# Designs tried in a protein design chat: miniprotein binders against Uncharacterized lipoprotein syc1174_c. Part 5

Target 1, 342 residues: Uncharacterized lipoprotein syc1174_c, of Synechococcus sp. (p08452)
Amino acid sequence: CAVGGYAGDALPLARAIASVSDRLITHPNVMNGASLYWPLPNVAYVEGYALDRFAAGDWQLQPVHCNRIGLLLDAAIEPELRIRHQQVAEAAQATLGLSVTAAVITDAPLGVTLRQADSGSTWGTIDRPDSLLRAADQLLKAGCEAIAVIARFPDDPGAIALQDYRQGQGVDPLAGAEAVISHLIVREFQVPCAHAPALQPLPLDASISPRSAAEELGHTFLPCVLAGLSRAPRYRSATESIAESIRPESVDVVIAPETAIGGPGILHWAARGIPILAVAENRSTLDLRPVDLGVPVQHLQTHLEAVGWLAAYKAGLDPAALSPGDRRLSYLNHSVQQATSG
Short names: E, the ipSAE of ESMFold2; O, the ipSAE of OpenDDE; V2, 0.75 times the mean of E and O plus 0.25 times the DockQ between their complexes.

## First folded at step 2 (miniprotein)

Design C3f (from C3 with I33L Y36M F40L A62Y W66L D69L; at its last look DockQ between E and O 0.01; V2 from the best seeds 0.00; counts 0 for: pae E 19.8 > 1.5, pTM O .599 < .8, other shape alone 8.19 > 2.5, placed apart)
Fold by ESMFold2-Fast, scan of step 2:
Structure C3f (fold): chain B 342 residues (1-342), chain A 81 residues (1-81)
Amino acid sequence: as target 1 above (342 residues)
Amino acid sequence: STDEVNRAKQLIDEARQLLDRAIESGDRETARLLQMLVDLLNALADELRSRGDPTAIQLADYMLRLAALLLNRAAEELRSQ
């Protein structure tokens, strides 16, 4: 499920939805902070590629008590900044009781590059995915069950995109590269993975959006990723027989931005006939609308409507019954009904 | 199923032609997106040959519509250069 919104906005939404659902499955970007500041025992922390495989019916999710986490550090990180991340991981062990059992530094700088098109869209690339995968393999061979990646990101990812994001306009320019990093590891090794960027502090901006400030000032940072990964369900083939699992067949509802209906996972849910709540106020740069693809959805204006819709649905109500006005019967045999009425 | 496989092949051919133009013009973003579309469409064609259930056919229809829309956007981007 692709739930958009800034880090600060996403956490209240995740809490609201979790309170009216048996289980919420969502991306790490939505859950950062909630795992650390507001534990949600019924929320599953699942990386984007794994969410797509789950939606496709290829994978099932196995709940765990805890994961042993491996810390993967980009060789491009300066020694002082690397020590800070090491200390954060050790602090998470000491104060949160997390298990970060091994660390590895990549054998080459990963070479994370951020690019921007003339259209304003941004994407990321990694020069050395081979080095990333070798480091991940070392951690898994050492007994790690989930991987936290710390990659060195450029300090200036693009003045215009960064400025727009800091003012509450546009999207996080780092998000694309972060997705590439975790996708590579999850695709290759089928283990929970999440990323936290290594960055130098940005210049003070008195007019920065509170949501952007939350990320820049450390409100949603490495301990949140580690906390999420510690409880992240493991990815298992849907063909395996396991005692306790979350299966794609058990998904009742999908909530997504109305402009992001074209994601692979969403299209799988649509093909299965799962109700899709398309939320208008939840913006996305993808700009793919239900009408463009012929996908049937429930059109909703606000996240509050989505929470209310879900609460009614869970209670066994038709959500439309809570709207003013009465709905009338539709006859499948209208001509026969009219004939017999005469 | 056969109709969807044929549509996927047609879109693959169109995507490869646009990919060549993007590479020639040095448009790395459009080239990357087009390569991803080619890979996606090949995977869809293979799945359609192995599955014929209603859910797989419906999914393929959605994904083919998505591919056609993204292909049109890529063509517009390249025309503007």
Scores: ipSAE 0.416, ipTM 0.764, lowest interface PAE 2.4, mean pLDDT 80
Fold by OpenDDE base, look of step 3:
Structure C3f (fold): chain B 342 residues (1-342), chain A 81 residues (1-81)
Amino acid sequence: as target 1 above (342 residues)
Amino acid sequence: STDEVNRAKQLIDEARQLLDRAIESGDRETARLLQMLVDLLNALADELRSRGDPTAIQLADYMLRLAALLLNRAAEELRSQ
């Protein structure tokens, strides 16, 4: 399930889907609501690169009871802001019973840069991927099983893009850079990873979108990241024999924004013949339509329709039976004689 | 599989040419998108060489269509500059 573009907007949908599903596999961005999180026992928190490798059939997901989380802190984080993140991790141990077992500060500033494309897509780079990977390796050698990264982001990613995002418009200006950080660790080490940006507190904006407001309720995004990582499935090679693993063959349905159907993971699902529910309600940065790719999808207008579709499917119904209209049986080998209403 | 691999190679070559133009023009975004496309197409070509199953063929078709769309978009962006 790839839903949402804002830190809090997809969580209600994830809750609804999880209630009508045996299991929901979803991206961190769907579950992360900064200071607002809702742990769901049947949700698998899976990083984007890992989702693609899962869809490709290269990786399988191993459910866990818990992960030992390593905290990876950017050396660029100011001492006060670092202490706030440490306090969140310590509070997560003490209050939530999470296992945050080690912390590392990078040996160099990561040097996060944000860039906006003319297309309005946001992307990021890090100057010191080597320092990131060294810090991750230290945590893994210390016995960590998942990594929470806190990188220092620029406080002004571009006034317009940030303002548009805070108004519930455009794209998350941080998302592209966050993805780079988490993907690097997941690709290199095959471990659950999620990112929480270290930012200075933003000025109070009374006009903030309710969908983005969760980002301003706390000093850090780390609480939701730690909650997600605490029970994130581990990534294993598809060739490994693992009991009770989640495999691509166990996926019954994929939900995505209509504009996201061109994503690599979704193309893998389409190639596998998995039903794709394309929801028009969410906008993606890629203006690619399913029709342009020839990907067969179920077109839905709202996320509520997607939940209804799933509920019908779980009940063993053809979801089309809930739509208005008469369905006539077609014969493959007999011309239906029109019963002449005499 | 051979025809799809050849088509992938053609798209890679076109993408590389556009990538070079994007680099020369200083369009770093288009250059990045094209590099991602080249990398994707190379991965696809390698997968198609290794696996000739119906799923791989279908995936290849989707990825080739995506590649063509991205290439056209990048070419339009470069022309609008």
Scores: ipSAE 0.057, ipTM 0.535, lowest interface PAE 1.8, mean pLDDT 78
Fold by ESMFold2, look of step 3:
Structure C3f (fold): chain B 342 residues (1-342), chain A 81 residues (1-81)
Amino acid sequence: as target 1 above (342 residues)
Amino acid sequence: STDEVNRAKQLIDEARQLLDRAIESGDRETARLLQMLVDLLNALADELRSRGDPTAIQLADYMLRLAALLLNRAAEELRSQ
């Protein structure tokens, strides 16, 4: 799945795309940030493993009115920080009308470790995935329909990568470990899941980009995760007969970074023959492009171009018609000179 | 929506002026991006003329702010020549 969006940056883009779509299906790393203040009623928040299963045709998505959310807290979280997350969740429930119906503390510290490859990319591991899964099972048995995970992350998650990210450059250094956590739960239990890292509040930085600042406001990352999970569709097997479900055949357009085009979900969309808008990004890590893999995509430089493409598409235009230059017909049969040879 | 349409037209005029400068200076990559931005803003303005729902208006405001940022980038690129 794609990585590299900022929470604030992702929200304006998600609102742009949603305004020209009947429904937007998106990954958590696109939606976080300021979504607390601008809910998007036609946006479906779908975890990356589930998105891959949906693209493959293995799962369908069942829209919901409101999920009962279970809060899963890492035993490694310090008591003061845990109380802060509890207070934020209760405040979000009271002020936003969310349903947070149960909480559990894991039976062992999860042991989140962040690692950085020589290429500069980051990824993470979890020492106790068994403890994570046992805690999730308890929440599900208590009737929760979606899980918000709060795991204790190291406070210094690759300082240079974090500084670059705060200044609007590079990738989210936490995203790899977050994806592992949510993937484990969604793969095991087939329920909506998202992660909010537990960190001590980051120091104030007057030079921080405004988009990064939206993630750092307040004391936790939890409120936007809860907002996204509240309306996250349920994941159902494609063989189930469910009225009013979202099926992969109803997807008209896919938007992804160029570096993500080789992923299994994107290849399934390409095989279905729907338009794939590949948006260029600057990255300091591994760089695989659609041209390297032979995937047929529409190459765009910015998400603004993607929104314009969608607007033209919805208006019934070929988006290529908006570009400068003439489009000339090409005949599929022989030229006049070739036709005279017998 | 009429306010957002007028703002889009103003940005289109600014983008066309920068496009002329990019063509004059031979900066073909900046000119390509500016032409695409003009095309996208025209499509946005056309969509907004037929729709006035509050969600579309709010989103257009965000898109116009992003377009202004891109125009500033292009202007800075052209000034450094």
Scores: ipSAE 0.000, ipTM 0.108, lowest interface PAE 19.8, mean pLDDT 69
ESMFold2 (binder alone), look of step 3: mean pLDDT 71; pTM 0.576

Design C3g (from C3 with Y36F A43Y A62F D69T)
Fold by ESMFold2-Fast, scan of step 2:
Structure C3g (fold): chain B 342 residues (1-342), chain A 81 residues (1-81)
Amino acid sequence: as target 1 above (342 residues)
Amino acid sequence: STDEVNRAKQLIDEARQLLDRAIESGDRETARILQFLVDFLNYLADELRSRGDPTAIQLADFMLRWAATLLNRAAEELRSQ
């Protein structure tokens, strides 16, 4: 089972799906908010670009016992804030037994900028991708097997998109820029990578959404990123002969919010004939529905229905058999149906 | 592969022209869809340049057809302005 497009704290959904799956492959965003409170041994932590390559059939996933993690710190981070992130990484080593074997500060500020289109769509840019990639290369040459990136994001509590997210509306405005950072490293080096933003604390807001509060109460969520990366599978070419790998041919079903069905990974799965469960999501800002794109999907209203669908499927049932209503034979020719009197 | 790359690049050019028109007319919803298409087609073109197997060609044809369909719908929306 693969799950995409759910940003923020989706651990209850991940727990339910993992309980009815042999293995769940999901984006870091699904796990990062709360994964330390509920370990899921059959969940694979896979970055978005790698998920797309996996869906395309180009990569396979090799399970690992433990990765040596490199910590990549944006030179734009203020000294006090950088020390906080250093302490978090050291605390994760001390309390979780993780291997964070090297750290590098970029040779130039990365220059992360958040942009918003007239449409309300948000994306990020990075001024110095060359500095990012040089720092990653240093960590890999030092023997690191996965990279955690801490980039300095702009503080902007007045931005409409950020305020909407804090009130529980829309998507995390930082997610697009975070995807660009990890995408660059994964594309160039083919190693597990995840990002945690460096931000100054936002002002107290008594009306803040519980989901946004979960992020703001934690210190950058770096421990969750490090925990995820410690067990993140390695990305290997699908042409390699590897024992005990997860191959794209082994994916049985994909779950995604209806508004994410237009993404490249989902389209690869659709083209392969993999069942796609499109779950209605009232809060998504992306207005691309399966009916708009002609992608054949199973439309579901709730996550509970998706869990039920998976349980039925795993048991060898037609999930439609568990819904009220009759199922009748459909004759391919009218004359035969008429001859049988119905 | 080369044909699919060229087709993707043509769709990117069409999408960018429509995106400029959507922005100019203040049609934010159509602009959002067109920006997504530009990003997606650039991704697809990059993937097609790196692939040479028949599976890549089969998948690309499916993806290029839905992109073209979505682009045509966006163009119709803008004509109704």
Scores: ipSAE 0.013, ipTM 0.389, lowest interface PAE 8.4, mean pLDDT 75

Design C3h (from C3 with I33Y Y36A L37I L44M M63F)
Fold by ESMFold2-Fast, scan of step 2:
Structure C3h (fold): chain B 342 residues (1-342), chain A 81 residues (1-81)
Amino acid sequence: as target 1 above (342 residues)
Amino acid sequence: STDEVNRAKQLIDEARQLLDRAIESGDRETARYLQAIVDFLNAMADELRSRGDPTAIQLADAFLRWAADLLNRAAEELRSQ
């Protein structure tokens, strides 16, 4: 999954990759929290639908100094919880210097529901996407350039899946619904968008995974989303002439977990001949590596190897030259002296 | 093409069956990998339906062969448990 396992847990990896890159483009969900705890000035935060449009060659990314952010609040949020989110946004303006220029409450409860398939997979639905889009339109007409959505999520969605996630197993049951919310807005309005769920506090669990605890204790929370959106590049048509834009043809390398290779974006990068680094960081006892892909894929065991690959590439080296073993010339028509080399 | 969309659907069904078995056996890591394969194949089916260009079709074939190999490995691992 392109969204990552836990909010902010890729920060050490992003810091390492950013240190050997001129620019790193990554999904907002992967880097939530990074801008407060460790700013990365060469990292661009791009929503998933927008990444697919960028890979397809339809959109280009316009770097910004700052965005005017609109705060979109689900009418389903209880008054007390809504006031808390308002205070958080105002605190972020006061202490971080962010520009949160307008807020709107949806004209109807959005009706976020979480569902679980027979396979145990979770996915979300929104009963009132029309209300979501009307609220977004109001913010954009008020001059906002990016949208932060706060939607009311069920307090105990998929109890088993949530408990597995809290113990460091499985996937975040909320991630699917969050992706749908931002996808709808980005597809309709072509602006940066990110989501933070409104939830009642969960019961104390002394054995909770540290990564889940970071989210639940507020280590990765709404101000991190707002900080990320303040720097998120704008999405522009690839046909526009824009100074200092990031264009899809300037992308040198794509890095993805081996299990997340796929989707429209990866296919477009492969078609351009972009090297794809397939990383098996947290491999199981199963060897689930691509074997016969037919596209230019580099199979790597760790993210450390990906960092090393990038450093070599940036230095003008063939990364394969740093691996043990000699390479011999390959003749296109005939190998005249190979029989005598052994 | 229609044939490649149908192949993707077959692999999705196979992956979901293996996912159900992994969940039932408590193998949560295998379940996470199988869920990722299901998500990948659904995205692939969507790409094949929305586009008819030769490059997308050519790449899809390679990815479908890769997914089939991964599912065979997962099935064998679960069978050995």
Scores: ipSAE 0.005, ipTM 0.306, lowest interface PAE 10.5, mean pLDDT 74

Design D10
Fold by ESMFold2-Fast, scan of step 2:
Structure D10 (fold): chain B 342 residues (1-342), chain A 90 residues (1-90)
Amino acid sequence: as target 1 above (342 residues)
Amino acid sequence: DPDLLNQAFDLLYQAIDLAQRGNTDAVRRANELIQQAQDLLSRGDPSLIDRARQLLDEARRLIESGDRDAVEQAWDLIMQALDLLNQARS
């Protein structure tokens, strides 16, 4: 599920679902802060492109004890800000016991630019993806197993969009460029990857949204990324024979916002006959509903209902049996004997 | 169809890689991949990503011009389309 995407925003939900699951697979944005503030040993930190490959049946996930993380630093980052990020990574090693085994500075500034369309949507571009990929290759050749990218983002990314986001309105203007950075690396190298933006601190805003303040005041964005990557499963071809891997065939249920039922991953799960729980209270900016695509789903109003549904399902019960009302037998050879639950 | 949308994403990423090579052969191949992505999106679900399709149409016209500046502008439009597709996916 993708709504808000603030550090710690989805942690209560992730904890509740994880408590009734053998394993929970989530996008990094859903798990912002989870590994740092509340470790969930049965939750897998998986990048968006990798989630699509997994859903398609192309990739499987290999659990790990600990990844050796490579730190990829954009050459556009000023020396003082670069030292700060280096100190953050070293602090994460000292206080969290993480393995950050190599660092590399790109051979050219990556040139991240943020734009806003006439429609109001925000998006980003990278001038030097070749430099990004060369740096990633160096880290992998040095024995790194996951990559944390720190790219220099503009300090005033679409001034109005950033201000709206700080006041709890609109979407994160950085999200588009961040997705591109991680997707380029994951597509090319098939390794866990996540991004943390390098930004100068913004001026104090007494009226800032609490969710936005959690990101700005924490200064712990990179430790959250590093903690997530340390336990992120490795991406392996589904054709490989790997002991104790997580295979797409083992997925029992998918939970998604009612307004976001339409991406390739969701459609792959639907094609496999996996139950899809469409949650009405978990709204997204996409406004894609199951009826728009003809995707069969279980309609739920709240995340509490989703947790209850999962608990019943895991116990071998028909979740419908826990709702008020009797279910009657339906006879296939006489329509007037068919019962309705209301 | 999940296969069609998945193929469209793969083609878009390939088009971006080819466009960055900055030569006429790469531009031609990128244009072909973008056209294939548009066809897949139209057959799979035209209402899902109308905005992305419009951006891909504009990128195709810029790439077809063969202008180096147009290739860089097409890159921007392809990245915007990928952002919209990633939002629809997530």
Scores: ipSAE 0.000, ipTM 0.223, lowest interface PAE 13.5, mean pLDDT 72

Design D7
Fold by ESMFold2-Fast, scan of step 2:
Structure D7 (fold): chain B 342 residues (1-342), chain A 90 residues (1-90)
Amino acid sequence: as target 1 above (342 residues)
Amino acid sequence: SPDLIQRANELVDQARKLLSQGDTDALNRAWDLLYQALDLAQRGDPSLVDQAFQLIMQALDLIRSGDRQAIDEARRLLDQARDLLNQAQS
């Protein structure tokens, strides 16, 4: 079982890792593109707060055949834009066979605001989290088992951060506020949740990064979130005895960007003594100098090396055995080691 | 309730102090305390308490990076959250 990072859309990497894993557990951001274009049956779509609780040993994941999804729409969304999103959900039902069983409009505009820290990190706040949670509660009382949230985001959330992201640098300036939305619902209700922002189209940029163009031109969008949520495992207390659950004790390896080593999930996995593969190739990070927390990790330069490491590990091999050079025995007693030297 | 706010505030203050130590055990303990603080308020209202818990969530995201500057920023967000929780008690 391999756990992915929160680096955004990484379908080629997720597909490669999934091919050498019994199960891949990863954040919705990693898998949004995969849900429509390349289904991965052994991948679990798990929200960030839930991933942290899973890593801590508090929750276990219950695989499902299909979730009934509730659609939660921010009252701040203009009628035309709201209708477009309703049509997208209905299209997903009609063409993908998804169960989007109820929709609710919040009783007040959520009031999403975006901020940028001195460090370059972006984060956001919601003025009306109470309205968000009331809407979620209404959907769950109607029998929904997972929640897709569409919140109205500012059309120009930060010109510099947004332009850097459009050119393939930095992180999505919306990601912090999106995390808050899903964290609030998952914390409160312990159900699968993912968010897709409602935005007016941005101006044409002929030099836009292909990855950013994929998001802006609709290559990764609400139907991917709905497809992911339809198969997202349910969150259950680790104290419950349930058949066919994924338990934190069954996680074999964690793959993370080198700069994410200080995260709560990583720290819990390290405490359990499982291998942590820290990959230096991640261009989505803002941090060029990771903190030395004394976490024992296997430092790798590329994702290709991580895939190779996993394949060897799954086969029962020490990955070092695939490299030239003899590994000599290390003696625990110095006198035996001295006696054999000559 | 004032009791839950008091308990959450105590957990945030303990976590904030642990972040200044900068070692793996301290960060792991800080994570546990912050998640306990979040768990103490299952439903929010548009209030100082909700703002404080949103700041705690941002701090957790910043700590995830493992960047020393981000950890320092997380500490500043936790200071703000603590101040908001203190105001809510009043």
Scores: ipSAE 0.024, ipTM 0.503, lowest interface PAE 7.3, mean pLDDT 75

Design D7a (from D7 with W31F Y35L L38W F53L M57Y L60I)
Fold by ESMFold2-Fast, scan of step 2:
Structure D7a (fold): chain B 342 residues (1-342), chain A 90 residues (1-90)
Amino acid sequence: as target 1 above (342 residues)
Amino acid sequence: SPDLIQRANELVDQARKLLSQGDTDALNRAFDLLLQAWDLAQRGDPSLVDQALQLIYQAIDLIRSGDRQAIDEARRLLDQARDLLNQAQS
């Protein structure tokens, strides 16, 4: 799930949860901006569509030591900016030991645009998804096992949504369009995929939120995407015989924002009867609540409470036993004859 | 081909029904139907199909927002995409 709406700002939370779990499966947006600062060996980097297929029981996750990564570059990227991304990929190979084995430029500009509703919600579109998918296909035929997409996003330092995000308000306005890009590739090709936007450097803002500044300091998000994809588990059919894979039936707990309960993944987990921890502090732009869909959940106020819940659960404790208060026995076969008088 | 465009239009209509139910949980199902429409239409007239695909993917992103106004806009975009795919038959 996305926490705080800032790419990478959930790394402290991811570290805490990973420390009390055997394995944490999380969306790229949880770690994308900060995975290079603190790599977590028991965290699986899994795109949103793949998370839904995993929850449905259709896919299993195959751990890997290293993926051959393909770099997909939007034809809309100016030559100088494209060279910067090329140098970043080559630097990642040289300094992080990553395998970036092929690159392609799309045969047409992808045409990414961002829009905002009167309500303040933002969304993104791409004009040429066909060009995106043809480029991805070329990389896979060249032997790539994961795809990093670099799409040219509009430069708009004056946009209200971007300024709100930089000041620590609202959600990343790029997130919607980024999700569409990676979702298309994962759905079509069943391979790990993540996106990093190509943007010109933004003007200096001394009042910028520390979380937003962390993302902007590198002038690109590509190194974190490449690091995440390097060890992202491969998506395999749940019917295949794969030793030591991560299977959907091995999932013990799901943690999600209280307002984001209701997606297909959450509903699949609920149907399996596993605990769903709905955290009120983790606000989402999705306007869905457990009560709206009748999904049974454990309501928690804070992420710290969720970490404590997980620690108790992992230790074999009923987390409710750590709260003050008596719990009484319930007798399922308690039979008492009702008095006919009184 | 005319047959592929017809099948793509049928899938777009199915996706519109999911939007009409007011169920944003249907995002992945709408995604599947919209991308199937894309795949079926991909081998038709490239220029009109490309324009339709642009509208279809914009609609998916609007569904993701969950805003009533954005969902209304998504429905309008799907109607336009259907018209473009019908025109590609010609």
Scores: ipSAE 0.000, ipTM 0.212, lowest interface PAE 14.6, mean pLDDT 71

Design D8
Fold by ESMFold2-Fast, scan of step 2:
Structure D8 (fold): chain B 342 residues (1-342), chain A 90 residues (1-90)
Amino acid sequence: as target 1 above (342 residues)
Amino acid sequence: DPDLLNRAWDLLYQAIDLAQRGDTSALDQAFQLLMQALDLARSGNPDLVRQANELIDQARRLIEQGDREAIDRARELLDQAEDILNRAKS
């Protein structure tokens, strides 16, 4: 799956891969810019835990016409910032035609905190997951079919990881905590879920990278999350008989950063014998290489090569046939080869 | 070994869920130490694996100071993680 640390990095990749695929299944982080600014009708917006369940063969994905979205707001968000997010959701309904049918405020502050290991790996914790799940349950009982979570994240413009990310280096330091939030809801309720952080605007930085600026242009990326969730496929048990579903058996190829092959989803795809395209150009902080895990992969240097590989594969030819060198026939029976040459 | 890595990831997800469910400071610290231990184990360095074992021991001590029911379950998860790290060392 194509997972990027920047919206700008993900947009051209998602468009290129979608153009040479019957369907592309990808993480919200890849789609959050593309779905708003460039429609990708053959792309499925699927949260990380659901991607793992899909890879394991436990779930299948049911395409939908439109989801009724519930807005879940962290009680820790200041009243004025909460109203701003409410206005953004209402604007998305008015200008994009999305269905955002209910909102709840959690009954306690969620207490999101960020942690970093000495290795550079980041993760987050949430103090009140019970409050998160009660709020989600209220939205589902009100008829919502997907949940957008807005949690108050700590503002720390002095953090080195955040500064590196703003300068176009490293990965998003918020991604770990966001994953925990959506994971909890998807695991408990089996509904599409995505997160948009509530943050105060960062100080002006004239030297900020264009990709980081794209993420920071507004006070929120909630409209992109809402657009993605509006068409996000529903999660169904793989044992159900569903017309026009996306099943794990229909997956032909997986594309992943060369340094991120260690996740459970990737390991399940490898176990199924699915070709894994490991792209060196797409780095991650995990720094797990295919050789470290014994996972067989096709090593590629660039995303452009991955697009070309997919185009050749979809056309029914061996991508290696596009190389300038000739390949010789290999015999399984040495005596047959000897009889032919002698 | 994909089987050992899948088991380590499963234990990590369970540790996250356990730490998040009723949240105690001790369980949060145990989760942090477990994350570091798994990170170090992936490097394959014998010195880092030794550090991972030390972190797991500290996590067990912290867990003993918190909620009784959750602590018993967290201890089982940490013991399993320690076994996995010891096998990875070999």
Scores: ipSAE 0.000, ipTM 0.213, lowest interface PAE 14.8, mean pLDDT 69

